# Designs tried in a protein design chat: VH-VL binders against q8ixk2r445to577. Part 215

Target 1, 133 residues: q8ixk2r445to577
Amino acid sequence: FFGMLQNKGLTDYCFDYNPPDENQIVGHQVILYLCHGMGQNQFFEYTSQKEIRYNTHQPEGCIAVEAGMDTLIMHLCEETAPENQKFILQEDGSLFHEQSKKCVQAARKESSDSFVPLLRDCTNSDHQKWFFK
Short names: E, the ipSAE of ESMFold2; O, the ipSAE of OpenDDE; V2, 0.75 times the mean of E and O plus 0.25 times the DockQ between their complexes.

## First folded at step 11 (VH-VL)

Design kd11 (framework fv_axatilimab; at its last look DockQ between E and O 0.70; V2 from the best seeds 0.00; counts 0 for: pae E 6.4 > 2)
Fold by ESMFold2, look of step 11:
Structure kd11 (fold): chain C 133 residues (1-133), chain A 120 residues (1-120), chain B 107 residues (1-107)
Amino acid sequence: as target 1 above (133 residues)
Amino acid sequence: EVTLKESGPALVKPTQTLTLTCTFSGFSLSDFGMGVGWIRQPPGKALEWLAHIYWDDEKYYNPSLKNRLTISKDTSKNQVVLTMTNMDPVDTATYYCAHKLYPGRAFDIWGQGTMVTVSS
Amino acid sequence: DIQMTQSPSSLSASVGDRVTITCLASQGIRYHLAWYQQKPGKAPKLLIYGASYLQSGVPSRFSGSGSGTDYTLTISSLQPEDFATYYCQQHNSYPWTFGGGTKVEIK
């Protein structure tokens, strides 16, 4: 799959990545923002290795969750996907993180004027349902 | 239908504290994503954002006025209150409250505004 | 603070004219930009949010565009009810700031 990764419950919000330095994409948090389809910030690829790739940088970025954390952070992709970078996009739209056994949910970024994807216990909430467009 | 209405004194003396109430209907500040902000406009001048508060009680203030402003909500009364201390004639303006749907969205519905004059 | 430089400060135009108003941010605002219309004695009315999305009920002759620091409001064919003052507003960074306004007057 390739395109804008959208949330069902938070209508018209997409994964968005805008690092402070476009040449140093590692270590910053992925956010959610109004889907606009302009520029390079909202296009991601879901790969056969179960990665969510940020395709506007070479080497490409892959979304990861660091041990004990619930935030989605950009790492560099590896030739073989590490376990912390593997997400299963299920038929019901849930986005399951295998290593943590948790699902990606749209949530308010604490002390910020933005929404972010965070890991939470899996539910059937529409805020945990995602699709590419 | 979302509506908001500002209320408070039309005349305030210098050094007094201004208290403005925004009473609204058509939404609750306990509803996910909802926010209310305060914006002022001196006569004939541009708009200036003052503060806003969200459903989760996160509060944001214009730093140039932060030590003078307090924003709070009472979700049971559908009200947001702005308090501004140590008023000065330069603070003479129309004060608006306005609704916003989610963090990252614009102010989509505004009250009619209330004119506050600061003079002796 | 992000300064919003809005230009022109005023313009005169005739019904039917294409009108453009620009808003320049002192640093990138990532489409976190709104446009408002304000008539004398009235509260501002939201026209555009997210740089390019029309608010419900706003006529399609209004459009927004831009990216980074440069944003534009366009009225494709000016109507009598469009004579007003227009403000841009960024909400990328606190404090949220407005442009100085553009007064659109009848020529």
Scores: ipSAE 0.068, ipTM 0.704, lowest interface PAE 6.4, mean pLDDT 88
Fold by OpenDDE, look of step 11:
Structure kd11 (fold): chain C 133 residues (1-133), chain A 120 residues (1-120), chain B 107 residues (1-107)
Amino acid sequence: as target 1 above (133 residues)
Amino acid sequence: EVTLKESGPALVKPTQTLTLTCTFSGFSLSDFGMGVGWIRQPPGKALEWLAHIYWDDEKYYNPSLKNRLTISKDTSKNQVVLTMTNMDPVDTATYYCAHKLYPGRAFDIWGQGTMVTVSS
Amino acid sequence: DIQMTQSPSSLSASVGDRVTITCLASQGIRYHLAWYQQKPGKAPKLLIYGASYLQSGVPSRFSGSGSGTDYTLTISSLQPEDFATYYCQQHNSYPWTFGGGTKVEIK
């Protein structure tokens, strides 16, 4: 699966990554933004290694969850996907993080007029449903 | 259809507290993502953002007004209330409340505005 | 605070003219930029959100573009009903701030 990763509950909101430096793509938080599909900022790939890969520049980035955190941060992809980078995109649209046993949910970013994907207890909320478009 | 309407006193004396109420329909502040903001505009001048309240009761204020503002919501009444303390003639302006669908969106629907004059 | 420098403050144009209004932010606002139209005695009307998205019901002659700190509103062919004051607004960071406005007048 690849393309824009769109939230079901939030109409027209997609995963978005726009690092300050295009040549240094790691270390920043993935956010949600209006789906536009105009550039690499919203292009993601769900791989057979259960990675959510960001293929804008080399080396490639993969979404990871750091210890004790609930945010999605861009890390470098590895030859073998580390445990904190493994997600299961289920048939019902839920995006499950294996290590934390949490689901990715669209939520408001604190102190910001923005939505972000955050790890939360898994529910049947449409805000935890995602699909590639 | 989303509609908003501001209500409150047209005249306030200096040092008094202004209380404005925004009554809206077509949406609920219990709905995920919803927000209501207050914006004012002195006669012949530019717009100034005052405060915003989200559905989750998170609130933000313009720091330039030195903590004179309080925003609150009554979801059951579809109302948002703005209070502004220690009013001054410089606070004379048209006050608007406006709807914002989601974080990251703009104020898409505005009330007609209510003119507030501060004078002794 | 993020300052929004809007230019020009005013301009005169004729029906059919191409009109461009610019807003420069003191910091990057990551497309959290809206454009409003305001007529005398009326509330502002949303034209563009997310820097380039046309609000429903707004004529296609209006368009928004830009990124980073530099944004523009364009009216491809000015119509009689377009004579008004226009404002940009950033909502990337609190406090949200507006530009100083651009009054589009009849030449």
Scores: ipSAE 0.770, ipTM 0.916, lowest interface PAE 0.7, mean pLDDT 95
ESMFold2 (binder alone), look of step 11: mean pLDDT 92; pTM 0.943

Design kd12 (framework fv_axatilimab; at its last look DockQ between E and O 0.84; V2 from the best seeds 0.00; counts 0 for: pae E 4.3 > 2)
Fold by ESMFold2, look of step 11:
Structure kd12 (fold): chain C 133 residues (1-133), chain A 120 residues (1-120), chain B 107 residues (1-107)
Amino acid sequence: as target 1 above (133 residues)
Amino acid sequence: EVTLKESGPALVKPTQTLTLTCTFSGFSLSDFGMGVGWIRQPPGKALEWLAHIYWDDEKYYNPSLKNRLTISKDTSKNQVVLTMTNMDPVDTATYYCAHKLYPGRSFDIWGQGTMVTVSS
Amino acid sequence: DIQMTQSPSSLSASVGDRVTITCLASQGIRYHLAWYQQKPGKAPKLLIYVASKLQSGVPSRFSGSGSGTDYTLTISSLQPEDFATYYCQQHNSYPWTFGGGTKVEIK
């Protein structure tokens, strides 16, 4: 799948990545912002290795969650996907993080006026449902 | 239809505390994603954001005003209250309250504004 | 704080002219940019959000564009009701800040 990764529960909100330095894509948090399709900020690929890739720039970034954390951050992609970069996009739209056994949920970012994808205990909430468009 | 209206004193003396009330209709601040902010505009000058409160009681303030601001809500009355301490003539401005639908959205509905003059 | 520098501070134009107003942010704001129109004695009115999305009820002659730090409001064919002051506003980071305004006057 390739496109803008949208949330069902927060209508019109998409995964967004715009690092402050275009040459340093690693280590910043993925956010949710209103879907606009402009620039390279909102296009991601879900791969056969269960990665969520930011691949409109080189080197490609892969979304990861560090052990014990709930935030989605950008790492460099590796030839074999590390466990912390593996997500299962299920038929019902839930996005499951294998290593943590948690689901990606649209949530309020405490320190800013934005939404973010965070890991939470899996539920049937539409805030945990995602699709590409 | 969403509407907002500002009320409070039109004239205050230096050092006094200003209290402004925003009364609104067409939405509830208990509803997910709802927020109300305050913006002011000195005569002939640009707009300045002051403070914001969301449905979950999270509050944000412009730090340039050195903690002079307090924002609160009364959901049962559909009101948001802004208090600004130690008023000074430079604070003379039109004060607006405005609706903001979701975090990360823009101020889409504004009150008509209320002019506050600070002079002795 | 993110400084918004708006240009020009004023301009004169005739009905039918194409008008362009620019806002420059002191750092990247990732399309977290709105444009407002304000007529004398009135509250601001939202025109554009997300840098380029037209607010409901706003005429299609208004458009927004830009990326990074450089954003533009365009009025494709100026109408008599468009003589007003225009403000940009970033909401990428607290505090949210406005540009200094651009007054569009009849020539």
Scores: ipSAE 0.271, ipTM 0.772, lowest interface PAE 4.3, mean pLDDT 89
Fold by OpenDDE, look of step 11:
Structure kd12 (fold): chain C 133 residues (1-133), chain A 120 residues (1-120), chain B 107 residues (1-107)
Amino acid sequence: as target 1 above (133 residues)
Amino acid sequence: EVTLKESGPALVKPTQTLTLTCTFSGFSLSDFGMGVGWIRQPPGKALEWLAHIYWDDEKYYNPSLKNRLTISKDTSKNQVVLTMTNMDPVDTATYYCAHKLYPGRSFDIWGQGTMVTVSS
Amino acid sequence: DIQMTQSPSSLSASVGDRVTITCLASQGIRYHLAWYQQKPGKAPKLLIYVASKLQSGVPSRFSGSGSGTDYTLTISSLQPEDFATYYCQQHNSYPWTFGGGTKVEIK
């Protein structure tokens, strides 16, 4: 699966990544923004290694969850996907993080005019439903 | 259909406090992602953002107005209130309230605006 | 604060003309840019959001483009009802800021 990763509950919002430096793509938080399909900021790939890959620059970036955190941060992809980079996109649209056993939920970012994907307890909320478009 | 309407005094004296009310319909500020903002426009001049309030009661203000602004909501009445203290003739403008669906979206629906004149 | 420099401040054009208005942000705003149309005595009307998305009900002759700091509103063929003042607005960072406006007048 590849393309825009869109949230069902938060209508018309997609995964979005726009690092300050295009040549240094790691270390920043993935956010949600209106789906627009422009550039590479909203292009993601779900791989057979269960990665959510951001293919804008070499080396490639993969979404990871750092220890103790609930945010999605861009890390470098590795030959073998580390445990903190493994996600399961379920048939029902839920995006499950294997290591934390949490689901990715569209949520409001505090003190900001933005939404972000956050790890939360898994529910049947449409805000935890995702699909590629 | 989303609609908004501003109400308040048309005339305010210098140093007094302006209180404006935005009454809206077609949406609720209890709904996830909803927000209402205030924008003003002096006669013949550009638009200036003043404040914004979200459904979760988070608030933002234009720092250029030196903490003169207070924004609040009454969800049960579908109202947002803006207060601006220590009014000055330079604050004479048309004041708009506007709807914003989600953070990151634009003001898609505006009230008609209410003209406020600050004069002795 | 992010300054929005809009140009030109005014222009004269005829019906059928191609009109281009530019908005330059003092820093990258990552497509958090909207365009509004305002007629005398009326509230602004949203035309374009997310830099290039056409608001529902807005004629297709309006289009938005750009990225980073540079954005453009284009009217492919100016119509009589298009004579108005246009504003860009960034909502990438607080405080949200508007451009100075561009008045499109009839030649």
Scores: ipSAE 0.332, ipTM 0.806, lowest interface PAE 2.1, mean pLDDT 93
ESMFold2 (binder alone), look of step 11: mean pLDDT 92; pTM 0.941

Design kd13 (framework fv_axatilimab; at its last look DockQ between E and O 0.54; V2 from the best seeds 0.00; counts 0 for: pae E 5.7 > 2)
Fold by ESMFold2, look of step 11:
Structure kd13 (fold): chain C 133 residues (1-133), chain A 120 residues (1-120), chain B 107 residues (1-107)
Amino acid sequence: as target 1 above (133 residues)
Amino acid sequence: EVTLKESGPALVKPTQTLTLTCTFSGFSLSTFGMGVGWIRQPPGKALEWLAHIYWDDEKYYNPSLKNRLTISKDTSKNQVVLTMTNMDPVDTATYYCAHKLYPGRSFDIWGQGTMVTVSS
Amino acid sequence: DIQMTQSPSSLSASVGDRVTITCLASQGIRYHLAWYQQKPGKAPKLLIYGASYLQSGVPSRFSGSGSGTDYTLTISSLQPEDFATYYCQQHYYTPWTFGGGTKVEIK
């Protein structure tokens, strides 16, 4: 359950995390970027505890959604995983966020030329389908 | 093969409205991710982005010119139109249209450009 | 607005030289950076997209690098056809802004 987390609808785009300081990995938004497969910014692990981990560095980061927000932000992983860090990768490829009851979608970032993973009402859109490669 | 070509008046008087048409081939603005933008370059100066339109009719404008610019598309004619109101001599430049994919891709194919002179 | 500071504004070089051009963004642009080449009287030509991806048909002597705010275009061995003006451009947030250009001239 690890590798590049790729979007089905937005082909060739993957979860990407590039913190400005390798020792300060908390609080930055996850983006979607061209899948390159040649570095550590695009490797994530989906755990049996339903976490999406950025674990190529210590301390490990876990993707979270803060209350009332729709953006995926890096937090530190904890031994008892907080509810806002739990995602279900379903057999149809949808990535469901349990606490918010919403799905992760490749979405346009406001006033930007970037797609980002955001929470949206669940649909059958290929932009809400994800797989590891 | 993707190609773009700009057309419109070469000379415009101050206060007039400029209308430029970009006619393209080799892609459709109905196709997901496709976009066309406008960039200008005053003689001897750097490039300045003006406006952009994507396949889903999302439009972006340079805020320094936002109230003067309108961008639109006609997908049946493979055209994108830029309108700029209240022209001034400082707007004298070569105007380019260019193809750009969404998201995160760059202006990969440009038209040849059209020189627009604004003088009384 | 994201300001792009490109340096140097001009340089003189000989065929075979290694040339490095830098582009500094006023805030992080998350690899949304392109490099263009422009010859007099011609439209710009895309060289590099995504900060480091070589556009199809561009010679491998061109390379791009950088992250965050600091980006670099390198020409490993300058050729006669490479004398031109080079521009960087960010397209992370509107307005999508260009650097001021770097004119590469024959020494």
Scores: ipSAE 0.113, ipTM 0.717, lowest interface PAE 5.7, mean pLDDT 88
Fold by OpenDDE, look of step 11:
Structure kd13 (fold): chain C 133 residues (1-133), chain A 120 residues (1-120), chain B 107 residues (1-107)
Amino acid sequence: as target 1 above (133 residues)
Amino acid sequence: EVTLKESGPALVKPTQTLTLTCTFSGFSLSTFGMGVGWIRQPPGKALEWLAHIYWDDEKYYNPSLKNRLTISKDTSKNQVVLTMTNMDPVDTATYYCAHKLYPGRSFDIWGQGTMVTVSS
Amino acid sequence: DIQMTQSPSSLSASVGDRVTITCLASQGIRYHLAWYQQKPGKAPKLLIYGASYLQSGVPSRFSGSGSGTDYTLTISSLQPEDFATYYCQQHYYTPWTFGGGTKVEIK
């Protein structure tokens, strides 16, 4: 699967990654914004290694969850996907993070005028449902 | 249909506190993502954002006026209240309240605005 | 704060003309840019949000484009009802800030 990763509950919002330096793509948080598909900041790929890849620049970036965190951060992809970069996109649309055993939910970023994907306890909320478009 | 309407005094004396109320319909501030903000416009001048409040009671203020502004909501009455202390003639403007659908979005529906004149 | 530099401050045009208004942000706002139309004695009306999304009910002759710090509003064919003042606004960082406005007048 590839393209825009859109939230079901938060209508018209997609994963969005726009690092301040295009040549330094790692270390920043993935956010949510209106699905526009402009550039490559909203182009993601779900791989057979259970990675969510940001395929805009070489080397490729992969979404990771750092220890103790609930945010999605861009790391470099590795030859073998590390445990903190493994996600399961289930048939019901839930995006499950294997290591934390939590689901990715569209939520408001604290003290910020933006939405972000955050790890939360898995529920049946549409805000935890995702699909590629 | 979303509608908003500002109410409050048309005339305020210098150093007094302005209290404006925004009464709205067509949406609820108990709904996820909803927000209401205040924007003012001096006669013949550009727009200036003042404050914003969201459904989860998160509040934002313009830093240039932060110490003078207080925003609050009464969800049961569909009202948002803005208070501004120590009013000055320079604060004379049309004050608008406006609706935002979500964080990261713009103000899509505006009230008609209420003119506030600060004069002794 | 993010400064929004809007240009021109005013312009004269005729019905049928193509009109372009520019908004330059002091730093990247990542498509968080809205355009409003305001007529005398009226509240601003949202035309474009997210830099390029047309608000419901707004005529298709209005369009928005741009990225990074540079954004434009275009009216493909100016109509009589389009004579007004237009404002850009960034809604990426607080405080949310507006451009100085562009008054579109009849030539």
Scores: ipSAE 0.513, ipTM 0.863, lowest interface PAE 1.2, mean pLDDT 94
ESMFold2 (binder alone), look of step 11: mean pLDDT 93; pTM 0.951

Design kd14 (framework fv_axatilimab; at its last look DockQ between E and O 0.69; V2 from the best seeds 0.00; counts 0 for: pae E 6.2 > 2)
Fold by OpenDDE, look of step 11:
Structure kd14 (fold): chain C 133 residues (1-133), chain A 120 residues (1-120), chain B 107 residues (1-107)
Amino acid sequence: as target 1 above (133 residues)
Amino acid sequence: EVTLKESGPALVKPTQTLTLTCTFSGFSLSDFGMGVGWIRQPPGKALEWLAHIYWDDEKYYNPSLKNRLTISKDTSKNQVVLTMTNMDPVDTATYYCAHKLYPGRSFDIWGQGTMVTVSS
Amino acid sequence: DIQMTQSPSSLSASVGDRVTITCLASQGIRYHLAWYQQKPGKAPKLLIYAASKLQSGVPSRFSGSGSGTDYTLTISSLQPEDFATYYCQQHYTTPWTFGGGTKVEIK
């Protein structure tokens, strides 16, 4: 699966990553922006290693969850996907993070006019449903 | 179907406070992502955003008018209220309330607008 | 604040013409750009959102494009009902700001 990773509940919002330096893509938070389909910042791939890969530039980045955090941060991809980079995109659209046993939910960023994907307890909310488009 | 309707006085005296009410249907401000904003337009001029309120009671104001504006909601009545203090003839405009589905989105549905004239 | 510079302020065109309106933002707005149509005595109507997405019910002759700071609204073949004033608006960051408008008049 590849393309824009779009939220079901938060209509027309997609995963978005825009690092300050195109040559240094790791260490920043993945956010949600309007799906526009015009930029590489919204192109992701779900791999057989259960990675959510950002491969617009080399080296390739993979979404990871750092210890104690509920945000999605870009790390470098590894030959063998580390546990904190493994996600299960289920048939029902839920995006499950294996290590934390949490689901990725579209949530409002506090004190801002923006949304971010955050790890939350798994529910049946459409805000926890994702699909590639 | 989403609908919005503005109500309030058509005439306000200088230095007085304007109170406008937006009554809407087809959505609830208890729902995640819902928001209502106010936009005004002086006769023959461009649009100006004033304020916005979201379902979680987060509020935003135009900095140029922030000290004069207050926005609030009554979810049970499906209403959003805007107050603007110290009105001046320069504030004469058509005032619109409009719906936004989510933060960072555009205003997809507008009320018909209500003309407010500030005059002695 | 992000300033939206819209051009031209007015233009004259005929039915069937291709019409192009541009909007320049003072800084990058990452496709958070909407286009509205407004007729006299009426509220603005949303045409395009997210720079290029056509609002439901809007004719396909309307299209939006652009990136970074530069965006364009195009009417491929102007129809009689398209004579109106058009506005761009950035919803990237508050305060949300509108362009000065473009009045499309009959030649």
Scores: ipSAE 0.241, ipTM 0.787, lowest interface PAE 2.0, mean pLDDT 93
Fold by ESMFold2, look of step 11:
Structure kd14 (fold): chain C 133 residues (1-133), chain A 120 residues (1-120), chain B 107 residues (1-107)
Amino acid sequence: as target 1 above (133 residues)
Amino acid sequence: EVTLKESGPALVKPTQTLTLTCTFSGFSLSDFGMGVGWIRQPPGKALEWLAHIYWDDEKYYNPSLKNRLTISKDTSKNQVVLTMTNMDPVDTATYYCAHKLYPGRSFDIWGQGTMVTVSS
Amino acid sequence: DIQMTQSPSSLSASVGDRVTITCLASQGIRYHLAWYQQKPGKAPKLLIYAASKLQSGVPSRFSGSGSGTDYTLTISSLQPEDFATYYCQQHYTTPWTFGGGTKVEIK
């Protein structure tokens, strides 16, 4: 799958990555932003290795969750996907992070009027459902 | 259909406390993503955002006024209340309540507004 | 706080004219820009949100564009009902701030 990764419950919001330095794409948090499809910030590829890749630039970035954390952070992709970079996009739209056994949910960033994807206990909420557009 | 209505016009003396009630229909403030905010406009001047409350009771205040403002909701009555202390003639304005769909969006449905005059 | 600088403060135009209003944010707002129309004695009416998304029921002669800090509202062919004051507003971070307004008057 390739395109904008959109949330079912939080309509019109997409995965977005806008690092402060275009030459240093590692280590920043993935956010949710109003879907616009302009530029390169909202295009991701879901690979056969279960990666969510930001591959519109080289070197390629892969979304990861660091141990004990609930935030989605950009790491460099590796030839064989590390476990912390593997997400299972199920047919019902749930996005499961196998290492943590949690699901990606659209959540409000604390102390702000913005949304981010975070890991949460899996539920049947539409805020845990995702699809490519 | 979403509608909002502010409490009627008010005449307030300096130093007194203003209380405004927004009564709305067409949504519940317990529904995910729903929020109501308050915006004011002095006669002939630009709009100024005051405060906002969301379905999950998260509240936001304009920092310039936050020691004077309190926002609350009564979801069973479909009401949002704004209280503003220590009123001054410069606070004379039309006060609007408005619906804001989902955090990170803007005010899509506005009440008609109520004029608040602060004078002796 | 994000300052919104709107220009021009006023303009005169005729029916059928193309009108462009600009809005400059003091820092990037990532397309979280709204445009409102307000007529005297009335509440503002949302025209555009997310920089370019047309609010339901708004005529297609209204359009928005821009990115980063620079945004524009365009009215492609001004109609009699479009004489009003227009405001931009960032809806990116609190406090949500408005521009100073642009009064569009009949020439």
Scores: ipSAE 0.100, ipTM 0.713, lowest interface PAE 6.2, mean pLDDT 88
ESMFold2 (binder alone), look of step 11: mean pLDDT 93; pTM 0.953

